# Ledger of designs, part 7: VH-VL binders against q8vl04

Target 1, 152 residues: q8vl04
Amino acid sequence: MKKQERQRYIKRLLSSNEIERQEDFVKLLRAEDIDVTQATISRDIKDMQLVKVPSATGGYHYSMPVQKQMDTEKKLKRTLKDAYVSYATQDKFVLIKVLPGNGPALATLIEAMHYDEIFGTLGDDAHVLIICKSLAMTLELQQKIQRLLSDH
Short names: E, the ipSAE of ESMFold2; O, the ipSAE of OpenDDE; V2, 0.75 times the mean of E and O plus 0.25 times the DockQ between their complexes.

## First folded at step 1 (VH-VL)

Design r4 (framework fv_recibokibart)
Fold by ESMFold2-Fast, scan of step 1:
Structure r4 (fold): chain C 152 residues (1-152), chain A 123 residues (1-123), chain B 108 residues (1-108)
Amino acid sequence: as target 1 above (152 residues)
Amino acid sequence: QVQLVQSGAEVKKPGASVKVSCKASGYTFTGYYMHWAKQAPGQGLEWIGEINPNSGGTNYNQKFQGRVTMTRDTSISTAYMELSRLRSDDTAVYYCARGYYYDSSGYWAFDIWGQGTLVTVSS
Amino acid sequence: QIVLTQSPGTLSLSPGERATLSCRASQSVSSSYLHWYQQKPGQAPRLWIYGASSRATGIPDRFSGSGSGTDFTLTISRLEPEDFATYYCQQYGSWPLTFGQGTKLEIK
């Protein structure tokens, strides 16, 4: 398995499991027929900059770095504020119009946020089309965009 | 250990201002939103507003707009909420709380709360 | 603003009984942004259920959350003495953020 694919799987494991030790990663990945060693996981933890965050019962578990997530959100807010023109919604669609040259970058940043409401995003030079999973989720994503635009 | 520690109780006269502090420890202060909520005696919770500690950007509930100011000092990982032109109905416990983004699900929730600061407004 | 209405305002039950707490929104709220908090007298609120149905860390499995759209429910299958508290629902999707008025669960 390529490094990028393995690291994507590690992200999925973190969302579904509280993983306390490197050996737990090895065990869970091998259960899915992914051949890894502790040395490989140690390098992945370093590369992905995983951090240990407190559990409610005491101890720590691995998590994606919040600063990396916040850096992505910071970039998204900056790009929106710099390039935002307008947005409209229709059924399960959100269409964001931006200044030319900014569509693909905005689409990539929105996808990097991993919003559960989103089925997919498409960006051209001046537009980002967001396809949501349902009408209710479109309204909720609309609120998130409103929050990003009003937060200065 | 992730913790939010707020300043002590305050007693103020009507028309005065109060500034409550919330000191964060055990996490990257600039990585999470800080929110403030009000709870009048025997009543429920009311959201006042939020601050992004990284940018200093704020969003306030319209009910408090013009009277509330949120700031932060990143060098000491401390957030502040100042409420001006105090009225008797501002008597309440004020809480700070961390906004946490649950990865892959898009959930924002208040996962860690300060202990609360009682502000009493009386003559 | 989205108004969250909780019912009942007070629920008097005995240990061992099932509790059902309701939260109704004035307009549709994605389950991803509907949360429940527990608060005991003299204490700060504590996150209990996030995203309508996900238990926060350390919360016993006798607690479950459900619902979508405008109707959300917090269920406690078998009440323990430590469960008697006030429970607040919250929406974190629309500005301003809002809380319900609370349901006080008290010992009968």
Scores: ipSAE 0.000, ipTM 0.502, lowest interface PAE 15.3, mean pLDDT 83

Design r5 (framework fv_recibokibart)
Fold by ESMFold2-Fast, scan of step 1:
Structure r5 (fold): chain C 152 residues (1-152), chain A 124 residues (1-124), chain B 108 residues (1-108)
Amino acid sequence: as target 1 above (152 residues)
Amino acid sequence: QVQLVQSGAEVKKPGASVKVSCKASGYTFTGYYMHWAKQAPGQGLEWIGEINPNSGGTNYNQKFQGRVTMTRDTSISTAYMELSRLRSDDTAVYYCARESYFDWLLPGYYMDVWGQGTLVTVSS
Amino acid sequence: QIVLTQSPGTLSLSPGERATLSCRASQSVSSSYLHWYQQKPGQAPRLWIYGASSRATGIPDRFSGSGSGTDFTLTISRLEPEDFATYYCQQYGSSPLTFGQGTKLEIK
């Protein structure tokens, strides 16, 4: 496994888990059949410049630094502006149509934004399907996407 | 090998237009943004704008907005930059450059491959 | 618009000496979006350092980049004759993409 692929897995873990210690990364990655050492994770934390931030339940957990989060938003805005074709909504679903070749990239960027409204995101060559937790959350996500498309 | 080859030097009169080409080879043309930059004699680099060869979407530096047009032809892997209403201070070497591969997790938005440059001279 | 100010404008040194080139941004720039290029007379610029500190392919280890926020530095530990060139920093953390005015390394 390439370093960049492993770091994408680490970012995914951060979006769905509150990770307090380096040991927790090792355990979660091994549960996904990714064989890593604590030394490898220590280097990844340094390379990704992960920081500890306050947790809602008390204590601290690892998070992406603010600049990396802003960088992700810039890339998402760029991808949406360049490849966006249309979108439709139905109940808890948002379906975004993009130019061919852009679906997987857009799905990855949306997942990386860690929107609380999202249950899951799937991308194919030209579509991204976003499954929201509720109808109300689908409407909120719609507004967020509209704002991204309206910005430069 | 990845290469960008630009069209040859041009001499134009004030008020004319010039269209510079940049032919890409050795990579998937539609997979990378293309940038254009200006370098006046003895001066530094100035960004003109960018184009997404896949969508045709462009973003121009405000200083050139209204005088610059970027286009591409995907069938021949060629990008174009047209500058209109030429002035003497448009005399410069113009470069095309390929933006780094898009990877949302890694550093980005740097130019990893450059064309050789096209000298445009605007003289009366 | 983010203005990148490079200092000094011209640096006169001899082979074997250490060079330190500075790039200061008018606003904070993510390290991921600050890069350095080398340009020799009559040639196109060449990518040298990307993401503030990563050497491009083939760049000798005597070159190092560092910095964050508004202050970035390119260091050459021991100048070789082929290192005398103009170096430009570049940002695209904010549109428009901008370059510094360049630092020219010249032989004393």
Scores: ipSAE 0.000, ipTM 0.516, lowest interface PAE 13.9, mean pLDDT 86

Design r6 (framework fv_recibokibart)
Fold by ESMFold2-Fast, scan of step 1:
Structure r6 (fold): chain C 152 residues (1-152), chain A 123 residues (1-123), chain B 108 residues (1-108)
Amino acid sequence: as target 1 above (152 residues)
Amino acid sequence: QVQLVQSGAEVKKPGASVKVSCKASGYTFTGYWMHWAKQAPGQGLEWIGEINPNSGGTNYNQKFQGRVTMTRDTSISTAYMELSRLRSDDTAVYYCARGQWLVPYYYYGMDVWGQGTLVTVSS
Amino acid sequence: QIVLTQSPGTLSLSPGERATLSCRASQSVSSSYLHWYQQKPGQAPRLWIYGASSRATGIPDRFSGSGSGTDFTLTISRLEPEDFATYYCQQYGSSPLTFGQGTKLEIK
């Protein structure tokens, strides 16, 4: 497997799992038929600049560096400001209307933020449909989007 | 409207315990770490610890380890900090603050703070 | 523990002047985990700058944050009367989370 493909899987594992040790990466990747060694994972951790943050279980787990997440947020803010037309909410749905040609790019950026409120995101040419996990989480996501739009 | 509302001022004797509450509203209580910080009169801020409201897991600053206990009640979206064996130098304003999102893994600092609770330890 | 040292402890300036506040870490801190707070007497701290350089919502553009590694700076390009307050830097690059001792910005 190419390094870039392996590191993409590592990012997916981090978004879905609290990974505490390098051995856990090896175990999870091998379960997906990706053959890796601890030495390879150690290098990937350094390459990706993964950090340890406090865990819900009382220990620490690996996470993507916040600087990379903030760069993604900056791109998201710019794309929203450039292409934003309007939004509407209904139950657990947030529908963002954008200038034609911008929906898929915005959907990708929203997915890259890994917002906990989101069940799934779909983009067509001029719309991004966000399906939230609950009504309460839809209201929270709406507030987050409003803050992004109002930021300098 | 995201808000943290703390319990009122307390006056305690040395050796007693105090339990401060922090009621959250306007957001998913279980989605964010809750932090507690101490500010003695005329002094700066000192971190006491944090609690994951979803799991109940805690991380304490070693300076307070053995004297502090953090808990929460998810049914009323309220976090608690109990400090035992109070000393005169525990006299301070205690703050709760909303921290990092549990999932995903990015961090924006502590963006919402309670109004503070003055705890006075005097004999 | 990472120790954050702020300088100066007190900065006396007049409205219209430029303010430069420093925060130095005892070991390297990712910019992503360094934040600044403003606190006025009798009030809770308010998040001002996050991730070393991003202004929080509603913060005027005269405020800017910069720095990386061990040296971080908060700059106010042209002081307004409402800017006189105590500013704290904070890190959570490693546990325990720590604050600097604060820089008090006071009117001259």
Scores: ipSAE 0.000, ipTM 0.480, lowest interface PAE 18.4, mean pLDDT 83

Design r7 (framework fv_recibokibart)
Fold by ESMFold2-Fast, scan of step 1:
Structure r7 (fold): chain C 152 residues (1-152), chain A 122 residues (1-122), chain B 108 residues (1-108)
Amino acid sequence: as target 1 above (152 residues)
Amino acid sequence: QVQLVQSGAEVKKPGASVKVSCKASGYTFTGYWMHWAKQAPGQGLEWIGEINPNSGGTNYNQKFQGRVTMTRDTSISTAYMELSRLRSDDTAVYYCARSGYSYGLYWYFDLWGQGTLVTVSS
Amino acid sequence: QIVLTQSPGTLSLSPGERATLSCRASQSVSSSYLHWYQQKPGQAPRLWIYGASSRATGIPDRFSGSGSGTDFTLTISRLEPEDFATYYCQQYGSYPLTFGQGTKLEIK
């Protein structure tokens, strides 16, 4: 498995699971047919700078550093506010129209958020096409984007 | 009190248009999608389409595409559905319904209007 | 489009009996997107079961939903007089959103 691909899976696991131990990463990745060792995961944790944060249920779980998450979200919100023109949905597609020159940057920021709803994103000069995993996930993503646009 | 109140019954001639209203109260109108469904006499439910009251964005069932227009007025928390070029088989009760959610992927219709009977007759 | 087929179309039973209502989809539907509504004559539909198995607020525990993939079931363990109504399944998994044709639960 390639390092970059594996680390993308790790980010996905963090958003959908509360992972307390390194052994849990190994188990979850192997369940996805990704063969990995604890030593490899230990290096990934350090490379990605994952931190342990308190869980609501007590104990701790791994998370992305808060500052990196907040910085990406802040940049996404700013870019949306500055360049947003219109928004349309169809089936599992979300199409965002932006001012020319802003599509690729917005697509990159949306991908950096690692939203579980997203299958993939494509950006051209003035549009970002987001392909969601299902109709229900398209609606959830739409609500997330609307909150970003309405937030003060 | 959370509710949707629809406009009263309408009788229209073939070829005319009808505009049904759905007034929301007791919740944040722009926080939920509004849907419209058709129920012909003695028959089941058929989804017509949806509108996002926040953006005004719409998605229509292809069967009604070109004849239906959904709009809203956020100042009075009211959604509208206009159906044009009416035919006798458009005779039905039309419902508005809110799509609520409960933490996740459960987009369901948790609140319905009382229905509006539209009769198309010559 | 996903076609939902409900069976039987009409189910005649007496109070106290068990009712089993079927909803079959023409293609796989995630359980999270399959819902049931109850409708009585002259009234709007009411959300009854969401996400295949979760009871909506105020729905008695004699009602249960189950199923996955293409086969979903609504079960009423001991019918009460107020349970006689038409039940519709509905999918929110793909556009256009669709409803089954309904199962009418009637006395006798």
Scores: ipSAE 0.000, ipTM 0.480, lowest interface PAE 19.0, mean pLDDT 83

Design r8 (framework fv_recibokibart)
Fold by ESMFold2-Fast, scan of step 1:
Structure r8 (fold): chain C 152 residues (1-152), chain A 124 residues (1-124), chain B 108 residues (1-108)
Amino acid sequence: as target 1 above (152 residues)
Amino acid sequence: QVQLVQSGAEVKKPGASVKVSCKASGYTFTGYYMHWAKQAPGQGLEWIGEINPNSGGTNYNQKFQGRVTMTRDTSISTAYMELSRLRSDDTAVYYCARDTYYYGSGSFYGMDVWGQGTLVTVSS
Amino acid sequence: QIVLTQSPGTLSLSPGERATLSCRASQSVSSSYLHWYQQKPGQAPRLWIYGASSRATGIPDRFSGSGSGTDFTLTISRLEPEDFATYYCQQYGSWPLTFGQGTKLEIK
C-alpha cells in the first residue's frame, strides 16, 4: 500500500483503538490485509508526528497531535489570567469570581477540559460555580486551577 | 523509545551553583509537564518542582526558598534545573521525570518516564 | 504538607510468599492521586501502580493496590525474584507533591 493511503488508515485506527506499541499497529493492519513492517510503522509515526498520551488502560497510547486540546487549555489559562478576581472553596464547591461578562465563557472552557473531578459547572455574569464529586476531588481541581494560574 | 537523558555527575563546593540538564526524546516535549526530584543518599524522594515546557511557567516547592530555577530550551527538547547557594545537605541524586498529564487530558497518572539521575556532591 | 508513612521499613521474605506494603497519609488523599513506584539500587524509580489500584503498562497481575482516604496498600500475591526492590508511595493531591520514605523488600 502507498504511504499516503496507509497513513490514512493509521489515522482511522487511532480513532477506534488505544494503541500502545508499534507492534499493535502491525497486528491491526495485518488484520485488514495491509502489509507493513515495524520499520515502516516507525517512519509513519515520525512522519505523522504521533504523540503518546495517558491511557485509561494504564501507561499511554498513540494519538494524533492534539492541537485542539492544547488550544483549549491555552484559552482557559488566558481567560483565567485576564479575568480572575478570586476563588473560594467549601466542601465540594469551588466558586470562582471573575470580571463581569466573563463567567459564561470561563464555565464553557472548564467544561471543555472534561476534568474527571467535576460533577457540573454553572456560570453567571461574574461567577463560575463548580460542583465536584467529592471533597478530595475539589482539592484536586483546585490544584489544576492553581497550576494554570502559576503557568505564564 | 521515550526517554529522558540527564547530564553527568557534578562535584561542587558549598556556595556554588549547579545546573543539571534533562534531554527528552521520543515524544512531544512541549505536551507534558516536567518534574524534578531529589534523593539524598540512602533516603527517599523529595519533589523540587515542575515546569511547563510549552510556556516556561514553573511551580516550586517552597523548601528550596528561591535557590532553584527551572528553564527549558524547546529547540533541543531539553529541561534544566539550577540550584544555587549549595549546601552539604544538597548532596543527592537529582531526577527529571515526565508527568503523565497531557494538555486537556483531565486525569493524572503520575510520573511515567524518569531520567537516569544526576549525582551532585557538595563537599568542602 | 501531606506526610506519607510507609510500613514496614524493611520486609524480608522468600520467593513465592505474599507481600503486603502499607502507606498511611497524614491527611486524606483521593485514590486517583495515590501512586506507587518501584526502585532498584542504582536505577531511577518506575511508575508501578497509579490511582491507588491501576497497574501501569507491563506490570504483572500479581501486583495489586487498594485503599482510600488515609490508608493505602500494595500487595504482591506471590513474590518472584525480580520483585525484590524498594517501593515508594506518592501523593499528587496536594502541593508540594510528597513521597513516602519507602519499603525495602529483600530476600530472606
Scores: ipSAE 0.000, ipTM 0.524, lowest interface PAE 13.0, mean pLDDT 82

Design r9 (framework fv_recibokibart)
Fold by ESMFold2-Fast, scan of step 1:
Structure r9 (fold): chain C 152 residues (1-152), chain A 126 residues (1-126), chain B 108 residues (1-108)
Amino acid sequence: as target 1 above (152 residues)
Amino acid sequence: QVQLVQSGAEVKKPGASVKVSCKASGYTFTGYYMHWAKQAPGQGLEWIGEINPNSGGTNYNQKFQGRVTMTRDTSISTAYMELSRLRSDDTAVYYCARVSTYIYYGSGYYTVFDYWGQGTLVTVSS
Amino acid sequence: QIVLTQSPGTLSLSPGERATLSCRASQSVSSSYLHWYQQKPGQAPRLWIYGASSRATGIPDRFSGSGSGTDFTLTISRLEPEDFATYYCQQYGSSPLTFGQGTKLEIK
C-alpha cells in the first residue's frame, strides 16, 4: 500500500476510534488487510504529527494535530497569489476567477476578513462572487484586492 | 514579530476624557481588526468595541455607546480609544487586542484575539 | 447578550493534581466561537485554547478543551507551577462579545 493511501486510512481510524497505543493501529490496519509493522506506524505518526490528548476514560488517545493554521490575511494573500486568474466588476458585483478547486476556500477567507464593503460572498469551484453594499464600495474593494496581489 | 505597545498610565478627574493609544508593529496594520477591552480592579474582562483600521469603521458595545470613540492613524500604525465623561467606575486597565482568523486546511476557521497590548491603567479620582 | 458563567470562581490545588474548569453559556454557542485565555497578575491575557478544543501555538498538551452547546470545560491533566493563573472563557459568536468572570487557579 502506498504511504498516502495508508495515511488516509489512519485518519479515518482516528475519526471512528480512540486509539491509545501504536500496536492498536497495527491491529486495526491488519484487520483491513493492510500489512504494516510497528516501525512503519511509528514513522506515520511522526510524519502526520499525531499527538496524544486526554481521554474521558482517564488515559490518552491519538489525535490529528492542527493540519495547518495561519492568519487569515496571510492565507488570503497566498491563496490569491497562487490561484488568481482575473476579476471583473459590474455595478455592486466583483467576480474573481481562480484556478479550479480554489473558489470555496477563497470565498471563506474573504468572508473571514469582515470587509466593511461586503454584503456577502458566494464561491463555486472556480469563481468567487462578491456582492458589495454600493458602487463606491465595489471600487474600494477592487483596490484592496489589488494591494493584496501586490504584497510580498 | 507582532507587538502592540500601549501608552502609559493616566490619572483623570471625573468628567474628563482620556485617550489611550495602541501602536502596532510587525504586521500589516490595516489587515486586522483591533478591539478594546476593560478590566476593572479585581474583575474580569469586558468588551468595549472594535475598529477596522482599513476603513475606520467601528462597532461599540451598547454599554459604552455615546462615551467611547475609536480611531486610528494608518501612517503610524496606531489605534486610539477615547473615553469621555469619566466616572469613578471607569477606573480600570484598558487593553487593545488584535483579531486574527486561523484557517485549518479543509475544515474552516476561528476568529481569535491572538495578540494583546500590555494594558493601560486609567485611574479616575477626585 | 450571552452570559458566560465560570465555575468554580477559585480553585485551590497543588502541583501534580488535575484541574477541571467549567464555562456555561446562557444560550447555545457554536464550539468554533468558544475560546479560553490565560492571564497572570500584572499581565495581558494570552490565547490558550480556541474553537473549544484546539491548543494555541506553544501550549502544552496537558491542557485540553471540550464541550458544545452551553457546557464547555478546560482540563489540565497534571498541574505545573506555571499553570496557576486566572482562566477566562470567551464567546465570539454574538454581539456584544462576552467573557466569563474567570476561574482563579491558586496553589494550595
Scores: ipSAE 0.000, ipTM 0.504, lowest interface PAE 15.3, mean pLDDT 83

## First folded at step 2 (VH-VL; framework fv_gimsilumab)

Design g11 (at its last look DockQ between E and O 0.06; V2 from the best seeds 0.00; counts 0 for: pae E 14.4 > 2, off the site)
Fold by OpenDDE, look of step 2:
Structure g11 (fold): chain C 152 residues (1-152), chain A 125 residues (1-125), chain B 107 residues (1-107)
Amino acid sequence: as target 1 above (152 residues)
Amino acid sequence: EVQLVESGGGLVQPGGSLRLSCAASGFTFSSYWMHWLRQVPGKGPVWVSRINSDGSSTTYADSVRGRFTISRDNANNTLFLQMNSLRADDTALYFCARDSPYYDYVWGSYYFDYWGQGTPVTVSS
Amino acid sequence: EIVLTQSPVTLSVSPGERVTLSCRASQSVSSYLAWYQQKLGQGPRLLIYGASTRATDIPARFSGSGSETEFTLTISSLQSEDFAVYYCQQYNNWPLTFGQGTKLEIK
């Protein structure tokens, strides 16, 4: 399973379960025949910026970061919705064309999302060039962009 | 034991259609990305198409885009490749392959940890 | 596309010998390189990924090395079951590409 897909699965698990410990993620994923270690989950938790929130029972469980990341993502979606023209991919490169004046802002928002797929970004007046770490990660990022554009 | 068994291959005329199937067992099928590749005898494999775990994302080689459709039935642990408008150069042994779940810190791998035995497709007049 | 050139095309060897197979990429693929073994009438079997990491249940006699454009697969002591065709595959650039293969045959 790809990292992005695994993390999506983790997000789904969080929506349907109160998960208190990292090893619980491991158990749940392995029950689905997903080979994962606690170290990997630890990294995912970090990457996803999961937070612990109080449970009704008095303990704590993991949750998606609600405010900050959602706000950034909302801003990103809004910017894309308002300024998006087109995008294209070539190998590890993603080129997003936007209405003039929106490139830098979009690049900043993309950077703020801290996508693991991205090696770096450059923004000019009407473009954002994203350099991905690998071909596979380009495809993952493309899916992410599609979701943003589709209001998912 | 992980097993992938392709079927549906055969002889078809140019312009014809064929639907390949891949029966998966020995693992949680719905948790894995799947691929189709093809191989001409005496040559290396060529990637054809991939599909993510829930079927929401598909990708195709340029040579088959618009003609081939990859899909999956997770309830029945089956991968499909609908091949339309077949051409002579589509003739090959077609493999289904599982996307590897092995990742270190450097994620983003597109290699294949399990392959089927292949099903032959011959496009000829 | 990235062209992977394997050498030699065919290698005649005897059991017990050390075997080194080469895979050269037309441009850098970093460490995104896999090796496969394919026996007659069978699908490929993953041997190595990430240029140097053995896949699960792969014998220790198989090892991979290299980065960027030059890669090698080494079989420290060839066994009778190792006679097959070996392919390298890159997944750094689109499209994914395989080498033409190296055939190991019995001397």
Scores: ipSAE 0.000, ipTM 0.582, lowest interface PAE 12.5, mean pLDDT 88
Fold by ESMFold2, look of step 2:
Structure g11 (fold): chain C 152 residues (1-152), chain A 125 residues (1-125), chain B 107 residues (1-107)
Amino acid sequence: as target 1 above (152 residues)
Amino acid sequence: EVQLVESGGGLVQPGGSLRLSCAASGFTFSSYWMHWLRQVPGKGPVWVSRINSDGSSTTYADSVRGRFTISRDNANNTLFLQMNSLRADDTALYFCARDSPYYDYVWGSYYFDYWGQGTPVTVSS
Amino acid sequence: EIVLTQSPVTLSVSPGERVTLSCRASQSVSSYLAWYQQKLGQGPRLLIYGASTRATDIPARFSGSGSETEFTLTISSLQSEDFAVYYCQQYNNWPLTFGQGTKLEIK
């Protein structure tokens, strides 16, 4: 099965199910006669930039990102609002902790802002590491992140 | 079928103005970032301008900043480029193009999955 | 501004041949590179994005590879409809930039 065809099935599953675990994707796809491994599903989740959001009944479930296009800054603010946990700075580094599954989406949005302070950005499942060009620029970036997190 | 159709090109004298239009169909126009690009025959395309989904954010190439204005009418699925103070080096075929989402996401990705056929603009005395 | 240099400028080939087109960037663009095909009198058609991912409905004979500063587009068995001009485009930095093109001509 083509990757794009498989990912369309995953998108449809998300529209009608609250899926909490990667193994649940495998079970649901196998019920549709689509044999996949958990490793394939893990890659699809990262490729599709799926996010985990809190469920009303406790726990978390996978969700598609916002369907409508928004400007980059509004998308960044929304992603932080939905997934942000904490951040810390040390030297030229800013480490942002996010809810699992949200690191790649946040890293992509930060890169799309084209902040002059940033040398590079790396994301994993639940973290974004930002490497800044200097200590002074790290402090400037920290202030920008704080403004993005602010309600008013 | 996604379709983009440019219009409004023509022959104009230096210092003149033109307004280009791009009619969009076959997709939810208001959900996509849109771009204008231009191309001189025998050369690669050159990016001109972009506008986000609701029109609140615009960006221009340095060569056109202050002279060109990108806008959109989401109710009528139309993209515009107002070109003022035209110069001979604005002569080109002008394309509208749809920004491509990252693998079915609605975010801008800055590569162009659909282009129109172009409308020619000639600036000559 | 990131300059993309394509080579060769023109390539004369016969149907059925394997062709490889080159695109070099003046600085790293990671994998944020797209390839387009443009036939005379038409708008460009997206072939490849992300350096190596085929766009929808693009035949498997088209493939892309490379990263950072060096990229290639390969057509494994050239068809009659593949004679066109091919452009690379980077989307790592503002402003977005294109190469000067490679024209693929029938021999």
Scores: ipSAE 0.000, ipTM 0.507, lowest interface PAE 14.4, mean pLDDT 84
ESMFold2 (binder alone), look of step 2: mean pLDDT 92; pTM 0.942

